# Miniprotein binders against q9bqp7, part 157

Target 1, 240 residues: q9bqp7
Amino acid sequence: VPQNWFPIFNPERSDKPNASDPSVPLKIPLQRNVIPSVTRVLQQTMTKQQVFLLERWKQRMILELGEDGFKEYTSNVFLQGKRFHEALESILSPQETLKERDENLLKSGYIESVQHILKDVSGVRALESAVQHETLNYIGLLDCVAEYQGKLCVIDWKTSEKPKPFIQSTFDNPLQVVAYMGAMNHDTNYSFQVQCGLIVVAYKDGSPAHPHFMDAELCSQYWTKWLLRLEEYTEKKKNQ
Key: E = the ipSAE of ESMFold2; O = the ipSAE of OpenDDE; V2 = 0.75 times the mean of E and O plus 0.25 times the DockQ between their complexes.

## First folded at step 17 (miniprotein)

Design Jt6 (at its last read DockQ between E and O 0.92; V2 from the best seeds 0.80)
Fold by OpenDDE base, look of step 17:
Structure Jt6 (fold): chain B 240 residues (1-240), chain A 102 residues (1-102)
Amino acid sequence: as target 1 above (240 residues)
Amino acid sequence: SPEEIKRRVIKLILEAYKYEDEGDYEKAAELLIRAVKLARELGNPKLLAAALFLLVEAFYEMGRYEEAAEVARELVEVAKKLGDKLMEDLARWMLEEIEEER
């Protein structure tokens, strides 16, 4: 049980969008502060087993590609991910706000992969927007807040070369999602709250993306795990 | 040539990865033992560490805990010499896990 328990949901906020919600998605810039990011917390609190598996993979990749090849691979993966997110932001943004859609960004297997998910996405409220949990003292940049199949979700878009049909295969992504949810739900920059999460795993080959929907119950379960990770991070930092 | 030996070591380790993926840890260990030998002869500590790292796993999965521990201890030292703190920490952790299974 977390020592510093904090609720994921804010009872003072309504789940229903106020009719006054701006038609334009929120895009709050991330302020680079001394406050740890969700990603940083998760990275610094990985289990030894997780670290082992990642290192094993890395060692294998370096042997296969060489050191320079691996760097290039990593850079390409990062670039592809970035372009994918930019393309999604362009797709999900109102036409009036995004000038020239770079048509080239839309021509990707990843975009093709998520088409069937995008059909079920509506009511976009935030895109690439910063969240801050003032009490728990962490920040993050969420990809999207939108309705998926009529449920308001924090949506996290992931790229993968390998199928991830199970949410368990997404490693700490569920923790990231709930961390964003909890932060958003308590961030004064947002007037609404979210109760659901969605991880979408897009594939380079254009095969149908896997949606991993997280209901309120599952989010609550992962939230507890997130709090434990955050506590661990905090403790590690005190000891440094 | 040193380059040929290097390629051979890499090949052996990569083959060992495949055998481990198939659950054939015995064959993996055999290849990795050869890789370790060649890496030592070559004087390439990075490849040595890579081979040792995977060999610990192979021995562990075979229940050869004494040998796993020995390899893990060597890996700690190699990693330390390399200044690879991550590998050193992992090797120490692996050693702890091995000791728990004894």
Scores: ipSAE 0.788, ipTM 0.958, lowest interface PAE 0.5, mean pLDDT 92
Fold by ESMFold2, fold request of step 22:
Structure Jt6 (fold): chain B 240 residues (1-240), chain A 102 residues (1-102)
Amino acid sequence: as target 1 above (240 residues)
Amino acid sequence: SPEEIKRRVIKLILEAYKYEDEGDYEKAAELLIRAVKLARELGNPKLLAAALFLLVEAFYEMGRYEEAAEVARELVEVAKKLGDKLMEDLARWMLEEIEEER
């Protein structure tokens, strides 16, 4: 139970975009500043069990690949994730085409993996767009805001080499989604709000991605957990 | 040779991971006890820490809490020698979890 509860939804804001909204998705630039990002808050407030599991995995990988092999592996995973997000931004942008200069970006198992999801995505309102919660003082860079099967969602794209068929298998990803949602709903750069979330886990081998839909009630439940993580982060920084 | 011993330690630890994947913590612990002994003789603190880390988990899952605590205490000291603050903090946390089960 957080000491300072704050609502995830803004009752003074419509959940429908204005008819006069531009056809180009919003892309608010991320400003370099001193307030913490969603990712940093989550990283700095991981439980000891989460840290243990990550270290266990890391140790095994180093033994299998050697230290240099592990460094190369992690660099490649990072680059593949970066390419995946760049490709999705380009695919979902009405102004861009990758055909002439960057067909390699589209030649990814991850892009193949999400094709069935992309068929259900429409009405893209924001891509790779910064959000700031001025009251709670945190920032983020959300991947996408679009309709999925008729529901306007904050969509988070994730890559994985291991199947994650249940939302619980995505660890802190739901917290990322609701943190972005809460920030966007209270950010003056946005004229609308979003009440649903979607986590899409894409697979390197091209296997069908797993969508994890989050309705408003589920988002509210995770929002409470996010507020606790943010509170924990803030208290830790006061002691430094 | 030292390089052959090093490869054998790595193989033992990786085999132990496979047995833990199957839930066979007794077999994993058997392999890890051998890995720990060889890593000590080799004088390789990184490999020793890797073996001890997984062995603490194996003993804990088996309910052998006294042995898990002994291994965790050694892991704390090896992590200090390595300057590995993350591993040191994890080992201390594991020790606390073990003491609560006793």
Scores: ipSAE 0.743, ipTM 0.945, lowest interface PAE 0.6, mean pLDDT 87
ESMFold2, look of step 17: ipSAE 0.731; ipTM 0.941
ESMFold2 (binder alone), look of step 17: mean pLDDT 89; pTM 0.884
ESMFold2, fold request of step 22: ipSAE 0.720, 0.725; ipTM 0.938, 0.940
ESMFold2 (binder alone), fold request of step 22: mean pLDDT 89, 88, 89; pTM 0.890, 0.885, 0.890
OpenDDE base, fold request of step 22: ipSAE 0.773, 0.773, 0.767; ipTM 0.956, 0.956, 0.955
ESMFold2, last read: ipSAE 0.737, 0.733, 0.718; ipTM 0.942, 0.943, 0.936
ESMFold2 (binder alone), last read: mean pLDDT 89, 89, 89; pTM 0.889, 0.892, 0.891
OpenDDE base, last read: ipSAE 0.770, 0.771, 0.774; ipTM 0.956, 0.956, 0.956

Design Lh1 (at its last look DockQ between E and O 0.94; V2 from the best seeds 0.78)
Fold by OpenDDE base, look of step 17:
Structure Lh1 (fold): chain B 240 residues (1-240), chain A 82 residues (1-82)
Amino acid sequence: as target 1 above (240 residues)
Amino acid sequence: SKIWVYVTITAPSPEELYEIVKRIMRLAWEHGGETIYVEIEGNEALILLTLPTEELAEKFAEEVRRLLEELGLRVTVTVERE
């Protein structure tokens, strides 16, 4: 049980987005400060077993590609991910704000992969928007807040070359999603609340993406785990 | 303290692999455990899970080995001892 328990949901906020919310998605800039990011917290609180698995993967990739090949691979993966997020932001942005869509950004296997998911996405409330949890003292940049199949979700878009048919295949991504949810639900920059999460794993070959929907109950379970990770991080920082 | 268990599986097909993975995850849950991570590559899977006690981990391991042996599948189960 977390020592510093805090609710993921804000009872003072309505679950229903106010009809008066602007049609334009929020894009709050991330302010770089001394506050740790969700990503930083998760990276510094990985278990020995998780670290082992990542190192094993790295060594296998180096064996297959060589050191230089692995560096190139890593760079390409990063670039592809960035382009994918840019493309999604462009797709999900209102038409009036659409800068000249680089048609080349839209011609990717990853974009093809998520087409069936995008059909179920509507009511975009935020894109690439910063969230801050003032009480728990962490920040993050969420990809998207939108309705998925009629449920308002924090949506996190991921790219993978390997199948991730289970939510457990997404490593700490569920923790990231709930961390963003909890922060947003208590961030004064947002007038609404989210109760669901969605992890979408897009594939390079254009095969159908895997959606991992997280209902309120599952989000609450992962929230407890997130709080424990945050406490661990805080303790480690005090001891440094 | 949680006992960490690694399960590696090779199946004849991805579809079979996914079903076996689901079954192992369920079995872990029935033993009071939790699946932490699942890696899938081709016809191979690696499952990282935790169990509450060493006794439960060993029971789980034996059941997994038996189950997969009966199915003629290749499996390795490693219980991480503190």
Scores: ipSAE 0.821, ipTM 0.936, lowest interface PAE 0.5, mean pLDDT 92
Fold by ESMFold2, look of step 17:
Structure Lh1 (fold): chain B 240 residues (1-240), chain A 82 residues (1-82)
Amino acid sequence: as target 1 above (240 residues)
Amino acid sequence: SKIWVYVTITAPSPEELYEIVKRIMRLAWEHGGETIYVEIEGNEALILLTLPTEELAEKFAEEVRRLLEELGLRVTVTVERE
C-alpha cells in the first residue's frame, strides 16, 4: 500500500472522445525535462530478483555470441524496435499516403506478426505522444491510444524473439502502460481519458503477436504497483 | 514481507509447458501468492513468484513438487529465505 495513493482515473473526464474530436491523432512533443521518465523510474527501482534474471540472460547471450557479438546483437535489436515503431506510426496515421511511406518500413516479420491485431484496432487518438502527470511529477512517451475490440486503450508495442504468451512474461511493461494512462488522464494536453491497456508483443519470424489486454480492474492493480515504484524512486533520490 | 520462490520445469512440448505453467500459477494464487515473471525458452520455463509467508511458500513448493512427480517431470523449486 503506497503512502501517497492517487487515483488513476480523472472523474472530471469522459471515457469517450466526443464526435467533434480532431481526426488527426495527437502527437505531443516530448520536451527535455528535469522530472523523471517512467522508464527511468522503473530502471532505478528494479528488484534484486529482476537484476539477477537480467544478468543471467546477459551471461547466457555472451556465452553464445561473445561479448562483441552481444553488443552488435543488442544494437540490432534496438534498431529493429525503432523501425517497428516507425512502421506502426506510419500505418496507423490516417493521413499517410503510400507515396510518403518508406516501402521498406512495411516489410518485416514484426509487421506480419501484428496484422491480426491491427484488424481489431480503430479510432486512433494519439501516436508517439508525450504525457505528463502534473501532480505526481513524471513524464512518458506513449506509443498509441486507440480502440481495441471497441475499448479505448493505451497500447504499447513490443518486439520479441522469444515467446511472451503470459502478461507475466513482459516484466514491467504493465507498469509502463498504467503509468502512461495515469499521466494522460491528468494531462491538460488531453481532453479525454482511457480505462484500459493493451500490450502487443510482435515476433521477428512473423508468428502471430500476443495481445495482453488489461481491463480497468487489472489496470488499477498495476497502478498500485506503479505508485510503489515511484515512491521508492523518490525515497532513493532524497538519500542522494 | 514477501517470500520469493523460483520454479524451473521442462516439459515434452511448448503446449504442455504452457498448461503446466498455468497450473503452477493457479497453485500460487490458491496459496495467496502472485506470479511475478515467467521466462519461456523452448520447452523450459522459469517462474518467479511471491508467497505471503514462509509457511505458505513451503506448502506451495511441496505441492508443486508433488504435481510434477505425478506428471513424471523434473522440477526445481527454490525458496529464498532471509
Scores: ipSAE 0.639, ipTM 0.878, lowest interface PAE 1.2, mean pLDDT 87
ESMFold2 (binder alone), look of step 17: mean pLDDT 84; pTM 0.816

Design Lh10 (at its last look DockQ between E and O 0.79; V2 from the best seeds 0.72)
Fold by ESMFold2, look of step 17:
Structure Lh10 (fold): chain B 240 residues (1-240), chain A 82 residues (1-82)
Amino acid sequence: as target 1 above (240 residues)
Amino acid sequence: SKIWVYVTITAPSPEELYEIVKRIMRLAWEHGGEVIYVEIEGNEALILLTLPTEELAEKFAEEVRRLLEELGLRVTVTVDTE
């Protein structure tokens, strides 16, 4: 149990759309802050077991590809992920047209992979939008807030070359989702809250993406784990 | 303090592999455990999990052995504790 408990949901807010809300998705700019980001907190609080598995994978890849081959591989994976997020923001934004898009941005197995998910996505409320938790002192940049099969979700898009059929295959992604959710629910830039999450894993070969839906109960369970990671981060900084 | 456990699985197909992973995850839950991470690569899987006590880890490993007997020779499962 975290020493400094804080609730993930805000009882003063509804998870229903407000008729007076703007019709275009919110895009709150990310600002330079001394407050840590979600991704920095997670990176700095990896367990010994997480580090061991990452190092084991890295060494096997270096053995197979060589150091230069591994560097090229990781650079290409990063670029593909960036391209995928750019494509999805463009596809989901009502303010963009086909003339504003790089045609190669739309031609990828990853985009094909998510088509069946996108058919169930509607009511986009936010895209690539900053969130801040003033009380717990962290920031993030969420990918998307939209309805998925009728439920308003914080949606996180991921690319993968390996199958991720279980939510446990997505490692820290559920913590990332709930951290964004908790911040958004207490951020004055947002007038509503979200109680569900969705992690969507897209595949390079175009195979159907795996959705991992997180209901409110599951989000609450991962929220507790997020608070522990944030607490660990804070203690490490205090003792540096 | 919790017991860290690694389970490795090899199965003849992805469909059989996924079913075995689900059964292992349920066994962990039934013994008070938590599944931390599941890696899938081809027809192989790695499960990282925790169990609350050494006694429960021993019971879990015994139940995994019984599962292996049910599954036959086409499947391997290894349980390693830290």
Scores: ipSAE 0.602, ipTM 0.860, lowest interface PAE 1.4, mean pLDDT 87
Fold by OpenDDE base, look of step 17:
Structure Lh10 (fold): chain B 240 residues (1-240), chain A 82 residues (1-82)
Amino acid sequence: as target 1 above (240 residues)
Amino acid sequence: SKIWVYVTITAPSPEELYEIVKRIMRLAWEHGGEVIYVEIEGNEALILLTLPTEELAEKFAEEVRRLLEELGLRVTVTVDTE
């Protein structure tokens, strides 16, 4: 049980009904302060077993590609991910910003992969927007806040070369999503709250993406795990 | 303290693999465990899970081995007793 329990949902914020056409999606810039990011917290609090699995994968890839080949591979994966997020931001942005759509960004297997998911996405409230939890002292940059199949979600877009048909295949991504939810729900820059999460795993070959929907109950379960990771991080930092 | 268990599976097809993985995940839950990570590549899967006790981990391991032997599938179950 977390020593410093804090709720994921804010009782003071109402689920505003489907209000009018969403105004321009919020894009709050990330301020790089002494405050740790969600990603940093998760990376520094991985279990020995998680570290082992990642190292095993790395060693296998180095054996296959060589050290230089692996570096190139990693760089390419990172670049592909960035381009994918840029393309999604362009697609999900209001039509007036569409004039500068680089058509080349839209011609990717990853974009093809998510087409069936995008059909169910509407009411975009935020894109590439910073969140801060002032009480718990962490920050993050969320990909998207929108309605998925009529439910307001924090949406996290991921790219993968391997199939991820189970939410457990997404490693710590569920923790990232709920961390963003909890921060947003208590960030004064946002007037609304979210109760659901969505992880979308897009594939390079254009095969249908896997959506992993997280209802309020599942989000609450992962929130407890997130709080434990945050406490572990805080304790480790006090000792350095 | 949680007992960590690694399960590696090879199946004849991805479809069969997914069904077997689901079944193992259910078995872990029935024994009070938690599935932490599932890696799938081709016809191979790696499942990382935890169980509350060594006794439950051993029971789980025996059931998984029995199940997969009955199906004629290759399986490795490793209980980490560090």
Scores: ipSAE 0.800, ipTM 0.928, lowest interface PAE 0.5, mean pLDDT 92
ESMFold2 (binder alone), look of step 17: mean pLDDT 82; pTM 0.791

Design Lh11 (at its last look DockQ between E and O 0.96; V2 from the best seeds 0.00; counts 0 for: pae E 2.5 > 1.5)
Fold by ESMFold2, look of step 17:
Structure Lh11 (fold): chain B 240 residues (1-240), chain A 82 residues (1-82)
Amino acid sequence: as target 1 above (240 residues)
Amino acid sequence: SKIWVYVTITAPSPEELYEIVKRILRLAWEHGGETIYVEIEGNEALILLTLPTEELAEKFAEEVRRLLEELGLRVTVTVERE
């Protein structure tokens, strides 16, 4: 139970002035900032049990691949994730009009994996956009805000080599989503509210991606956990 | 004081594994628990959970062992002591 609870939604919003192209998704640039990022908060507040599982996984990989092999593996995973996000931003951007010029970017098992999800995505409002919670003082960079099956969601795209059929398989990702949601809902750059989240896990072999929809109730539950992590982070920094 | 529990399962196929994991997650919820993490590797799964009391953790562990024994499947349930 957090010591100082704060709501995820903000009924008060800043009205946006007229935009030159209202169909263009928002892309707020990430500013260099002293306040912590969502990922930094989560990294600094992992439990002993979470750290143990990650270290066990690392040691198994090093045993199998060797230290150099593991380094190469990690580098390749990072590159694949980066290219996947670039492809999705291109696909979802209204500024992308040359489909044939994107053939190399679109040729990916990960892109094939998410096709059944993308057909249910519409009304893109933000892509690769910074968010800041102006009261709780944290920042993040969200992947996408769009409607999924008619519900406006903060959408997070993930690549994975292991199946993630359960939302609990995505580690701290639900906390990332709700932290971004809370930040966006309290960020004057945004004039709308989002109550739902979606985590989409894509697979290299093109297997159907696993969507993990988070309705408002589930988001509220994870928001409470996020507040505990943020509180723990803040206390840790006071003691340094 | 939360009680940490680790469950490790091996199933004959990924489809059977997913269904067994779903049943275990439901059992945890029914005992007042929270599922923290589920790792899937081939036809094996590791589930990390918390339960609110040692009594509920041991009751959960017994029910999981019984479930998997009835299915003829391997399971390990470890309740972490402080």
Scores: ipSAE 0.430, ipTM 0.803, lowest interface PAE 2.5, mean pLDDT 85
Fold by OpenDDE base, look of step 17:
Structure Lh11 (fold): chain B 240 residues (1-240), chain A 82 residues (1-82)
Amino acid sequence: as target 1 above (240 residues)
Amino acid sequence: SKIWVYVTITAPSPEELYEIVKRILRLAWEHGGETIYVEIEGNEALILLTLPTEELAEKFAEEVRRLLEELGLRVTVTVERE
């Protein structure tokens, strides 16, 4: 049980969509400050077992590709991920704000992979927007807030070369999503609340993406785990 | 202290693999366990989970072995002992 419990949902915010659906998705810039990011907290609080699995994967890849090949591979994966997010932002942005769509960005297997998910996405409220939890003292950059199948969600887009048919295959991604939810729900820059999360795993080969929907109950469960990770991070930093 | 358990499974097909993984995840839950990670590559899966006690971990391990032996599938279950 977390020592410093804080709710994921804000009771002061009504679940009623305020009638002023902004015609334009929010894009709050991330301010670089001393406040740790969600990603940093998660990376520094991985278990020995999680670290072992990642290291094992790394060593296997190095054995196959060589050190330089692995560096190139990692750089390419990162670039592909970035391009995918840029493409999604372009797709989900209102047409009036669309900078010249680089048609090349839209011709990716990852974009093909998520087409069936995008059909169920509507009511985009935020894209690539910063969130801050002032009380718990962490920040993050969320990918998307939109309605998925009529439910308002924090949506996190992921790329993978391996199938991830289970939410447990997404490692700490559920924690990231709920961290963003909790921060957004208590960030004064946002007037609305989210109760659901969605992780979408897109595949390079264009095979159908796996959506992992997180209802309010599941989000609450992962939120408890997130709080524990945050506490661990805080304790580690005090001891450094 | 949580007991960590690794389960590796090989199945004849991805579809069969997914069904077996679901069953193992359910078994872990029934024993009071928590699934931490599932890796799938081809017809192979690696499951990382925790159980509350060594006794529960051993019971879980035996049940998984029995289940997979009955199905004629290859399995390895490793219980991490501190």
Scores: ipSAE 0.676, ipTM 0.888, lowest interface PAE 0.6, mean pLDDT 91
ESMFold2 (binder alone), look of step 17: mean pLDDT 83; pTM 0.807

Design Lh12 (at its last look DockQ between E and O 0.93; V2 from the best seeds 0.00; counts 0 for: pae E 1.7 > 1.5)
Fold by OpenDDE base, look of step 17:
Structure Lh12 (fold): chain B 240 residues (1-240), chain A 82 residues (1-82)
Amino acid sequence: as target 1 above (240 residues)
Amino acid sequence: SKIWVYVTITAPSPEELYEIVKRIMRLAWEHGGEVIYVEIEGNEAFILLTLPTEELAEKFAEEVRRLLEELGLRVTVTVERE
């Protein structure tokens, strides 16, 4: 049980769109502060078993590609992911910003992969927007806040060359999503709250992406785990 | 303290693999465990899970081995003992 419990949902906020919802998605810039990011917290609090899994994967990849090949692969994966996020931001942005769409960004297997998901996405409220939890002292940059099948979600877009048919295949991504939710729900820059999360795993070959929907109950479960990771991080930093 | 369990499975097809993985995940839940990570590549799967006790881990391991042996599938189950 977390020692410093804090709710994921804010009872003072409604999940209903206020009539004053801006027609333009929010894009709050990330401020460079001494405050740890969600990603940093998760990376620094991996279990020995999780570290072992990543190292095993790395060693296998090096065996297959060589050290230089692995570095090139990693760089390419990072670039592909970045381009994918840029393409999605362009797609999900209001039509007035569409004039600058690089058509080349839209011609990817990853974009093809998510087409069926995008059909169910509407009511975009935030894109590439910073969130801060002032009480719990962490920050993050969320990909998207939108309605998925009529439910307002924090959406996290991921790229993979391997199938991830289960939410458990997404490693700490569920923790990242709920961390963003909890921060957004208590960030004064946002007037609304989210109760659901969505992880979308896009595939390079254009095969249908896997959506991993997280309802309020599942989000609450992962929120407890996130709080434990945050406490562990805080304790580690006090001892350094 | 949680007992960590590693399961590696090879199946004849991805479709069969997914079904087997689902069954193992259910078995873990039935034994009071938690699935932490699932990796799938081709016809191979790796599952990392936890169980509350060593006794439950051993029971789970035996059940998984039995199930997969009956199916004629290759399985490795490793219980990490502290």
Scores: ipSAE 0.763, ipTM 0.915, lowest interface PAE 0.5, mean pLDDT 91
Fold by ESMFold2, look of step 17:
Structure Lh12 (fold): chain B 240 residues (1-240), chain A 82 residues (1-82)
Amino acid sequence: as target 1 above (240 residues)
Amino acid sequence: SKIWVYVTITAPSPEELYEIVKRIMRLAWEHGGEVIYVEIEGNEAFILLTLPTEELAEKFAEEVRRLLEELGLRVTVTVERE
């Protein structure tokens, strides 16, 4: 139970009649500042159990690949994720033209993996866009805001080489989604409100991606946990 | 005040594994617990969860062991106080 509860939705800033052109997705640039990012907060507030799980995974991979092999592996995974996000932004952006190089970008198992999800995505309102929670003072860069099966969602795209059939397999990703949602809902750059989330896990071998839909109730549950992590982060910085 | 519980399961197929994981998550919920993390690797699953009391954690652990023994499957359940 957080000591400083705050609502995820802002009724004072519901849809404005004088909104910008909805046919062009918002892309607010990320600005450098001293306000912590969502990923920074989460990294600095991992539980001992989360650290143990990550260390266990690292040691198993190092045992299998060696230290240099592990470093190369993680670098390649990062690049694959970057390419995947670039491809999705290109696919979802109406103002981008595909070229020969873009066709190579689209050639991956991850893109094949998400095709059935993309059929249910429409009404893209933001892509790769910065958010700031002006009251709670944190920032983030969200992947996408769009309708999924008729529900307006903050959507987070993830790549994985291992199956993630349960939302509990996605570690802190649900906290990222709700933190971005809360920030967007309290950011003057956005004229609309979102109450649902979606985590889409795409697979390297092209297997159908796992969507993890988060309705308003589930988002509220994770929002409470996010507020606790933000509280912990703030307390650590007061003591430093 | 949280009681941490670690569960490792091996099943013959992914379909059987996923069903068993869902049953264990339901048992956790029925004992007032929360599932924190689930890792799937091959035919093995690892489940990290919390229970509100040692008494409920002990009951949960016993029920999980019984479930897997009835199915003839390997299971390890470890209960740790935080």
Scores: ipSAE 0.512, ipTM 0.833, lowest interface PAE 1.7, mean pLDDT 86
ESMFold2 (binder alone), look of step 17: mean pLDDT 84; pTM 0.820

